Miniprotein binders against q56419. Designs and how they scored, part 72

Target 1, 326 residues: q56419
Amino acid sequence: MEGRTLEEVQEEVFKRHGVLVPKKELEDLAKALEEAGLLLTEKVEARLKEEEEKLKRERPMRLAGLSYPEGEREARAFLEAFRASYPGEGEEARVLLMPHLEPSRVPEVYGAALAALEKTPPPERIYLVGVAHRPLKEKAAALPVPFQTPFGPALPDLPALQALDALLPFELFNTPLAFREEHSLELPLFFLKGRFPEARVLPLLVARRSPELGEALKVVLRDFPGLLVLAVDLSHVGPRFGDTPLTRTLAEEARRRDLGFLERLAEGEPEAALAFLGANPTRIDGVEVVASLLPLLRERKGKVLAHRLDLEAPTLSAVGAGTLVL

## First folded at step 20 (miniprotein)

Design og2
Fold by OpenDDE base, fold request of step 21:
Structure og2 (fold): chain B 326 residues (1-326), chain A 84 residues (1-84)
Amino acid sequence: as target 1 above (326 residues)
Amino acid sequence: GSEDLEEELEQAIEEAEELAEQVEEHEEAGRVDEAIEAYYRLAKELARISEAARRLGDEELFEEAWREAIKAYDRARELMEETK
């Protein structure tokens, strides 16, 4: 019925099936489909409103039993296995860049993050900055509620969140529904909560570059010191992202861009890291996060601990992941 | 457009002026919690002024409004620490 008249539908049914359906029966069917569509929309809206009201109290686990174990004992064994997958030692982190990709795809990269966290004194709070894969009303957002994990709830730092909101030219507490299914926070938070059970969390999402966020956070970090975590992936290449199937040339270009980006960040040159990417033809997803946090990344020297370009064989596509300590 | 930004700037200036008066009234009356809230709100409006000014190309107002936003924030933090 997409733009077709009832007469055209009647003619098509007659041509295909040799049956002349009365116009009245087609009208009744169209009305029934419209009513069913309206009822479905009302049910979806009611459900979304209920989910939004729940998100005023807590953010439940969505990926428990899928991406990580739901039970605490099994979750601890999961952390140990991921740590064991990285054979190296970590460095103390003041800033940690880590992936938010499905953990099973890049276990050693998460293992490198855990290795860095082993060398990091327990922070009072964690500023967890993820990537918004859904639209936000503003450039960035926060959700000031407990996030459920297998290790218990990750509690928000309400005083630090309030202080951050006070220094932003927009409402920080916007678009709560964007947090409902956002894996860029949930997956890193599993590892962070497992390592630092007593740390409070500031769960932040960036949709678009906000230099104001970096300047505000620089002031807030003076009074509310903590670990800054950038939960970002690197290159996204192949058919899922609009490219041809992965080739050696495409993989080499993705790795070159990922490593060139991370190395410049490790040198304390975040503007040079962004400039190196140019138009970002391999679609490093962390660019808007880094562009928002420039004041916090400048002059900080560090080390790249791990990198992987992981092939998703069913789609012949690949995603880059890295762990950087600053 | 530019007209929308000028309107946003004017509204934020009006709100900041009202909040500055409220802060003074609350501090003089010894209403510390209300003063803290008003200072955080003032810092936000000053941050809005700063961003609107930046987008309009007024570099002086951008820098000044941001400095004043930090001062309002710092005063809120000072009052919070004195009450602990």
Scores: ipSAE 0.849, ipTM 0.950, lowest interface PAE 0.4, mean pLDDT 92
Fold by OpenDDE base, last read:
Structure og2 (fold): chain B 326 residues (1-326), chain A 84 residues (1-84)
Amino acid sequence: as target 1 above (326 residues)
Amino acid sequence: GSEDLEEELEQAIEEAEELAEQVEEHEEAGRVDEAIEAYYRLAKELARISEAARRLGDEELFEEAWREAIKAYDRARELMEETK
């Protein structure tokens, strides 16, 4: 009915279907549609409010039985299989960059992360920094609740989260609904919790570059030491992301951007890594996370353990994934 | 705009001044938990001052407010460790 009179709708129905619907019946239908729309909106709002209230207690698994097994025994076998997919040895990590892409797409990249975690002493806490794929009220956010995993709940480090909030110029505990379906935290957390069952977690999301986050975390890490994990993907190229179908030239450019970014990070030059990307024409996902964490990445030397540009054949698109230890 | 940032800065300064008084009162009274909370809130407002100053191009106030934010944070941490 947008912009049309009931008479115009009646005439259109008559022209298309040869049926003259009485104006009264059209009025009743319009009213019923408005009432149905209102009821739908109220139900959606009530459901969102209910989900937000649940997120005050815990973040349930959303991808269990889809991206990873729900059962603990099967989940352990899953971890072992992913570790086996990477033939190399890992190195001790103080900072770990790993993907958040669907695990089945890049098994050896997750396997490389597991290899690094095998060489890493169990941390007291994990600072897990993901990418916000939904809008946040602030540049970054945290959810201070248990995250469910097949290995039991990943418990929040409330004292460290409170300390971090105290040093930020914005409210850290914002936009809880953004965490409900955020895979950038859930997928890496599966691997992290499976390896470090006793570690507490600081689940953080970055929507936009926040240099303040890096400066605050630098202070907090003095008193609350832990493993820093950047859960980020790399290039996003092809039709799903506004490009032409993947070609050899486009794939070579995506790999060049991904590896050039990771290598500069491995040299302890995160500003050079960002500068190398420029306008980021291949849409490296982790750019806002890295830009937020510059104080923590400077002068840290490390190693690129794995990289893959994975083709999504149905869309002729590709996503880059990498594992870096510092 | 710049006017909105100046208002944000002024509000954060007023809140920080009130919190500084509250922190002193709580410490003098031996209300340790309340002092810790007030110091963390003070650190937050000082961080807000710092960011507003940075955005306005006041580099001196940016650096000073950040140093004071860390001091307030450190005092909260000290009180927490003394009570364990």
Scores: ipSAE 0.848, ipTM 0.950, lowest interface PAE 0.4, mean pLDDT 92
Fold by ESMFold2, last read:
Structure og2 (fold): chain B 326 residues (1-326), chain A 84 residues (1-84)
Amino acid sequence: as target 1 above (326 residues)
Amino acid sequence: GSEDLEEELEQAIEEAEELAEQVEEHEEAGRVDEAIEAYYRLAKELARISEAARRLGDEELFEEAWREAIKAYDRARELMEETK
């Protein structure tokens, strides 16, 4: 179509339209288009810097009115409806694994988390560890600012975050923009803040296995005790994730992988849980978080309270979610 | 490559040595807040030394630097609790 050189473009224009455009004019046009592209890039970069500066002061709600109600009254009713979706009893949690999947898709799984929180004394702070869905500059990151919720701001535990940063071989506060749309923190936080309105939060993301994070957290938790929350989803199967359309066999495999993973965690055997997944063929997204936090999960026995493999009919795909207390 | 890791280790050792002198000066002068900050920074550089040593295969330095990072961190915590 367009030639490789300006001369080839000139020749093609002449053949097609009968007009000989001087090379200078084509060269000027090419330079103008490059400058326009550069200006568009500068506009995007300026907006991203502006957003990054805002995130240094607070993290606003992004999913209010979409995944949960914006108003406090409605938000409290929402919590109670989710608790009612799980009629069972919880257990006290020192560690809680809960999903970050859209709550309306797995209401009883979030309800089981609420049941566990009912049995858990209000902690001074919550270590909320999510899965980075955007690249981080390091293996893990934190954002030491208030996270807005319908129940008021979830305040950061700055002393504990500073202590954690001091024990890491990288800067913990390294990628503010990765938090902008990160639902793996926002969705669990809605439930946690609703039940523990006075708890401070350490909002943490893991992008890649960081054994350093687990070792540092082991020391920090000694001095800053609190509730450890792994905010992770389980299997991701089907065409949305690179498979053939969901079959009964693929769904059964995903459930088996999810439950086998959770059950080994419940036995205090996180290394065995990871080994059980092998190459992780159903793409459980909690593996990087678990692999980072091994020192905090070893020898800690508990119970799987709920599991659901949620089917996505439009995409012929499925995502697993579970609730585990340790 | 490996040369980059050795350079990172050398830089972290230099910074840790400077910080070790700073914590001594601050404690001797009774500058508690400055000592706490310097101990946290020292812990971080010792953690960097530990990680670089691990990647270079120096297990002795890896383990020693991590123990020293915890000691620096613990000293900062002691100072914070003494002044609460």
Scores: ipSAE 0.842, ipTM 0.950, lowest interface PAE 0.5, mean pLDDT 91
Fold by ESMFold2, fold request of step 21:
Formats: sequence, structure tokens, C-alpha cells
Structure og2 (fold): chain B 326 residues (1-326), chain A 84 residues (1-84)
Amino acid sequence: as target 1 above (326 residues)
Amino acid sequence: GSEDLEEELEQAIEEAEELAEQVEEHEEAGRVDEAIEAYYRLAKELARISEAARRLGDEELFEEAWREAIKAYDRARELMEETK
């Protein structure tokens, strides 16, 4: 079968260039390429192991200088500019839903989150629940290390993380590499650490819905009270996400889905919010997190503070973001 | 499938039984730190029993094992508070 493939290459080269390359030379070339590919695989594996060992000690900033300023003074000014982009008042949050989309795309949505934090007493700890964009070994994971920010390190709440792990039917500390580039934690954390510099963090990722996580968190929050943050985006529509180009009709549908989802959550009806989405045709990415956390969301009423469906003109696509306080 | 889940459940039950004996031994000997650690491990195995039972459709074991996981967890927390 390799021989038949090589003969096709030989035929095509002769057809296009008038040169007959002996089959032996093609076989030697194929063998050399396989050896080079093996060496590349070994280098990648070694690099990943090195990165994994580093992540067992700390999680460095990956988006400083790209999504937010690296320097503390500039980062504080950045926070204040975002707060100013939302002219409304916040409301005290026991649960906060906020985006993880690039902040410059939805400044008033992050500003609304800051407005809510202004009304929220500083918590001892923040349960920061993001969306895993890389595979996890389990349904959910945590990384029990400091996360660097321009405002200093966000320290892990190790006692609360160990307590959570003790109530889960799987190893919570299971996929360090998944945290390496995970913006769904880093972007919200910038805002949270800037407002609550003394709070410890439980950095959590959900890959697939885990009702077990929600039940365990209900017990852990009893003993380790804190702020629960769902760091999720809403609709994803357009060609970047497998759709046709964005139209007015698709955008109106995405907005309707986003707001209907948020409003049902705000009524304390998370099961109804999930049912409203059905097959989730606009790809709201918060579904797995909400489905995991049902025990913590039921009967908590609150308010939608902001929403935006942001256009990605180069891709003819859009992403929704919202701020919800419960 | 279902037979793999039954093996998983049996393994978790065996581990939980061993841990239940260990917590009793540690408490009776006054080894508080070891008891705390063993109670956390026991809570985790009981959570594994609960989840395996749920997947097998054994609702009675699912709910009982979860309640027992919380009790083991609560005992660990009580011991931690007593030694502060």
C-alpha cells in the first residue's frame, strides 16, 4: 500500500516534470520523512512534559500585553476604564455570571461585572468556574497553584480545593496542561483579582457537565463561603463556528437565545434555562457549566445587568457575552 | 458497560471498608491528623460508590453512599476544627 502510494507519486512527478524518480529514491525519502516526524514528536512530548512540571508550581500570565496591560499601574487604569464603560449600578452578587471573551470586544459587559463587584463584600475566596477549551482527563479539573496577574499572584485556596476533591468521584487535580492557555480563567481573573486583591481562588474548569461537581460544591461552600463565578460566553454564530455568514436573522436569533437563557437563570430556573436552549443551535458555551452547577443556581433570583452580541467582522461571525447577578 | 461499572463499584466498596477500619483505629489511638486524612479518603471512596450506583440505577445505594460521604467529610471537618 505504501508502494502503491509511492508509485502514484512517481507517476505524477513524471507526468508533471518529465523526470522519472526511481522508486528506491522515493522509498528512501519516505523513510527519512518518517524518521524526522518521529523526532519532532519526541521534541513536542519533551516540551509538554517540561511545561506540565512548571504548571505544578504556578500559572503565568499568557495574555498580558495582549488582552490587558502587564504593568500594575496601567492595569488599574484599564479596570477603571472598563467600569466607566458601564453607566449603570451593580447589585450584590452571591453568584456572578461574566464572560471570558476578549475584554476589548465587550467592555460594558465587563464593566457591569465590575459594578456588581463594587456592591459585593470582599469574599475570602472566589470559586472561578471556566470552560475547558482543551480536553480534560475527567469531567472537571482544578489547578492548585498561584495564578499570576498584574495585581500580584492569585493564591489558591488549598483547604477548600482539598475539601472539594474529597467529595468528588474522580481526581480533581487531573490535567495541568489544560490550564496553560485557558483564557476562560485568566481573563475573568484579571478583573476579579483587581477588585478583590485579598481573595483566594479555586480555579475550576468544566469540560463536560458534572452534576457531582455541583453537589460537592454545595457542601464545600457551606464550610468555605465565597463568591461563585461562572466565567462563560453565550452564543457563537457564523462561519467561524460552522454556520453561514452572519445575517440579521441569525443575529436576532442569537440575541433572543442569549437573553432568554439569562432571564430564566435570573428567575432561579436553571433547568428551564437549559430546556429553553433545546439542541443549543446558537452554541451558548455556558451550558455545561450551568448544567454542572444546578444545585447552586436553583431558586436564586437576580438580574441581567448587561448583554452584547459582538460582531467579528473579519470572520462574519458573532459571540454573545452577558453579566448576570444572582 | 454495566459489568465494568459493577467492578468499579466493588473496588470502591473494598477501599471504603478498609478506610472505615483505618479511621476507627486512628481515632481510638488519638492520631488526629491521620484520622482527618483517612476521613477525606473515605469520603472520596463513598462518593465513588454513590456515582457508580447512580450509573447502575441503584437509587437506594446512590443516595445512602452520598449521605455517608458527607458524614465522613463532616467528621474530618469537625476534627480539623477541634485541633485549631
Scores: ipSAE 0.861, ipTM 0.955, lowest interface PAE 0.5, mean pLDDT 91

Design og5
Fold by OpenDDE base, fold request of step 21:
Structure og5 (fold): chain B 326 residues (1-326), chain A 84 residues (1-84)
Amino acid sequence: as target 1 above (326 residues)
Amino acid sequence: GSEDLEEELEQAIEEAEELAEQVEEHEEAGRVDEAIEAYYRLAKELARISELARRLGDEELFERAWREAIKAYDRARELMEETK
């Protein structure tokens, strides 16, 4: 390892390429390299380059068999079980805010999203806006390739993606490796593709607030109408996020902020929703997405269908999730 | 700094002027596909001008460049619909 630790290599690769290589994968590579007499960094870079070249063709499933079933039959049963976990009825959505958290943690919140989709006419296309949990070269990015799902590939809307790129002051098609493992797109896409098998998709990531994205999308949506989906989580509190272990007071504050945010969005007041959070001390995940999409959220009234603050017991931390229709 | 943004703005204006000439040449020659591509590129450069102007505090140029970006985009869309 030329005097470097696996952690130093992991950090270097993350800094250079925006990819977090699992320690176990680095250990396996290091072992294989010790046997081959090769440098770990060169092999990691060669692998990342190969994966980047593959991402020019398709985005494979990364969470199949982990977060959702790989097989179509089992995947359909999974959707039905999640829908059954929400006892209410949905409403027609023009804009859907839904979580991207591990589905098993908040089944009824995903169930509420499915209930809304049942009342929604099949869109020609879905604008799926997720959160970048890795650095992007620009404020936002898109990947214009098929995304694999158990229901077949989610095909990109290339004409609408090109139209969107034409109205952005930066290159939209940047940082393809950021999409490789991004769960904020993969998890909601499972539910969306399962409900709307024929819809084309615009897979978008937001790393930082981009008002330009909202203005560009407002123009594009005139010519390329579709369902807008915000795939965002809410509060992140507890030791995993730099807080003390979850207390009743901390949980009440997280819920207050989550619900206060969602309610103001449901009233068609997205600026008031952002202002209500201030410095965002409970770390609502969707802030940068909402801040980017203000022109599309203004004056749209809707309804909060579900909310949950889910405890991760091993870390005494909690994540908020919600479903909102506009 | 601000000097770097001004240089980027000047470069973006020059690129937009070149693209506007290319659009005119393609339209006059009846090269519709090339005209559509050039209009989309022009819209992008105008959007870049708009953002640079905003960052520099030129509100008039910000608004004007954005309006022109939409016009270039709309012309590309019109040509695309005429070819269907």
Scores: ipSAE 0.832, ipTM 0.945, lowest interface PAE 0.4, mean pLDDT 92
Fold by OpenDDE base, fold request of step 21:
Structure og5 (fold): chain B 326 residues (1-326), chain A 84 residues (1-84)
Amino acid sequence: as target 1 above (326 residues)
Amino acid sequence: GSEDLEEELEQAIEEAEELAEQVEEHEEAGRVDEAIEAYYRLAKELARISELARRLGDEELFERAWREAIKAYDRARELMEETK
């Protein structure tokens, strides 16, 4: 480490590679390297390079055994339990907005998504658009490899991904390391693969609004029809996000913004939904995704199936989650 | 700045012109796979031209380049379907 702290190494790796290496892993590595006389940064970089090369072949599960069961039998029981948590019926979706929050926090919201999927004919492909919680080289990215799930690999639609890349003014296949730990794809994909085992997937991440993505996808969807899934969370309020501890007033404002956003989307008015948020003071996570997909959301009427503002008690913070069908 | 965008636009136009020539050569020679690849590359460069034009405030070029990008894409797709 040559005089650097573990925190400085962690920050440097995050800045360079968009990966937050856990401090414990750095401590274990540092200890092992002290015994070997090696530099921590070089070893971390070599490991990340190896992981990047592995991501050219497949994206492994990262949250299996944590957020959802690793075993197929247990995973099926998990799906059934989540579906049971939503007492309503779903509607057919051409566009599905669903959360990517830790499933245990908002089970009925995921249950509503499953209810919608029950009414949806099996798509040939799923356009899964998540939120990049790590920096991307471009406004958006894709990873054209199998994503591992308890139900087997979710296979990429390579022809549709190639078609999408051809219509974008930037390289679609960028920043593979951003996908390594991205839960905004992994968590919704569990539910999607469990329901549609034969569907191919286009795993997409949006870091910044890209109107070009929506226009390109509109053309691609003509030739490569499929289910569009927006894997987005809603408001993020409280100390974890720079606010005061959650109050009734803050929670009411978060709910108002979440529901006002979703309802305007359900009316087929995505521009009005964005305008309603203004500067987005409650930090709705899905804004950049929606802003990128305007051509696909316009004039599509639908229904809000579920919403929850979930309290994280240890931090007195809350995250909004919703399920919308269009 | 605007000068950098203009230079990038000029380069993208030159690349698109070269790709258009390659497409013609491949189609004339009956090299269908190479023609498909060249059309997809051409579509991408035209999409890039479109975005650069938008950023520079050239609305006419923005719209025209995007229409041409779709045409190049459509031609690639047509050739792919013919080879199935």
Scores: ipSAE 0.835, ipTM 0.946, lowest interface PAE 0.4, mean pLDDT 91
Fold by ESMFold2, fold request of step 21:
Structure og5 (fold): chain B 326 residues (1-326), chain A 84 residues (1-84)
Amino acid sequence: as target 1 above (326 residues)
Amino acid sequence: GSEDLEEELEQAIEEAEELAEQVEEHEEAGRVDEAIEAYYRLAKELARISELARRLGDEELFERAWREAIKAYDRARELMEETK
């Protein structure tokens, strides 16, 4: 009924079903649907407020038993299996780019991240920067609460978060509900907490590029040194993402875009990496995070350790994932 | 529009001036915790001024306000270290 007059609806019903519904009955139905919609909105609002209150205290595991084991012993064995999926050695990282794609889909890419973490001195804190899959009230947000993991709670670095908030032109703690189901933090955190059980975390989300976030983080990292993690996926191609079914040509283009992006980042040229993507025709997930963090990425040279464009056979779609150390 | 941004900038400048007075008062009185909090609030208002100036095309104010935000932040950090 959206965008149609009642007369148009009446005529269409008559054409399809041979019944002329009186205009008054259509008006009554429309009003009843609006009233029912209002009641559903009130119920949803009440539930959302309840969830928001819970998130002010902690962020529980949402993917235990689905993406990773819930028990600590099983979770540790899971990490070791992923490390074994990448037989090479890593390199020390001051900045790590790793995926947030379902771990079982790209085991060697997560294994490469673990190999890098093996070469990385245990940090006091981890700046974990994910991609907001729900709208934020601002360009970026944080949630200053413990995130539960099979390895115990990942505790927030409250002094560093407060310092970061003090250097931003907006309130950093602005959208708790956006964290409720945010796998771009939860999945990488499983691996990071498993390797660095004593590190505190700054759980950050980017919705839209925020150059001010990068400038503020540059100052905060000076005083609160730690590991910077860009928890981002690469190309998203195929029908699940609004394309035609995956073809060899589309897959080759996605791989070319992914690797060209990663390699330019590895040369310390993040602006060139973004320019290479242009309008981002393969929908690389990480562009808003990279665009936010330019001051932290410039002139940092490193190495691409792994990449995979993973096929989603049921949807004829694919998602790219990579591991980059800087 | 730009008139709204200019009003927002004036409000941020007014708030920053009030915070600068509070910072001076707290430091002179030896109220260290209050001074730290006021310096953080001042840094945030200066970061707001910087971003509003950037959106208005005032590059000089954008850069100057950001440098002042860092100075206020640095002073808060120094005070925190002095009380350890």
Scores: ipSAE 0.858, ipTM 0.955, lowest interface PAE 0.5, mean pLDDT 91
Fold by ESMFold2, fold request of step 21:
Structure og5 (fold): chain B 326 residues (1-326), chain A 84 residues (1-84)
Amino acid sequence: as target 1 above (326 residues)
Amino acid sequence: GSEDLEEELEQAIEEAEELAEQVEEHEEAGRVDEAIEAYYRLAKELARISELARRLGDEELFERAWREAIKAYDRARELMEETK
């Protein structure tokens, strides 16, 4: 209803309805609609600012009752069931790679993570590094607030977060709204907080590879030792991700890429792991996190405890998940 | 272009020099908490200089600025530990 289209609108109304609306009336209508659009934009911006302010105080549960139980007793039983889904023994982890895929899809993969945590001395803090599913203003971000869980709030390690921010060429605390629904932190945190209720957390997101983050973390971990957790999924293949329908050949390739990536990480060769993926044709989403954290992964040997390429039958697609201890 | 990055780098260096002066003033005056904050701000600005230098292809400045960022950070940590 801008002036460029007024004559066209007038002509079309007359053609369809036999009524000639004066151009002045159409001009007035277009002005009113433009003003209403500006007011709607202002309301949306005000609501987003309100949500952002709430996130500066705490991050509430979003997946309780959906991905895990809301009540503490039920949540502890849930952890026990997942541990039982992996009948093996874990190993002590200084670095843990675990998924953020819906837990019921890969129960033994989360169970393997619990087995590793069972062998791991309680850390003072956990560096939890997830994958941003919403854009960040910078390559990486943190949210220095309590994250609610059925086991109580996971408290931020504010001194370590401040130290990390001081060593970055950008503001670390830069995109609170990106954390509002970020499952790559919430789902792993449920398991980590359940096992280590006293540990503080550094909730970190990577959107794009940040070598600066890895170098800064290397310094911060020297002074603030803790457990490093890469909360990442592996291959994403099939129509939901822009491919043709899943075939046996595509599934075999995805599994080969997942395991080859994990095994090279387990050899302490993160650059080789990235090189193995080439253009990343199966869309392993852990690539940006690993590429950010190279200084912390080099020469650290370990073991792949579990892997699954989980089929999504309705979409003819699949997602890979794994557990790696270093 | 690269001239904009060079201008940004020059501004970052000037800011770091101002912060270094502030740190010296706070330490001389015995304002320990202010010195700690100034050291953290200095470390951050030096990390910014390091990243700008990397983008400009100045490998020597990239590495030197990063080492200086760590030194400023380490000094802040030492001051915090002394006041425990």
Scores: ipSAE 0.857, ipTM 0.954, lowest interface PAE 0.5, mean pLDDT 91

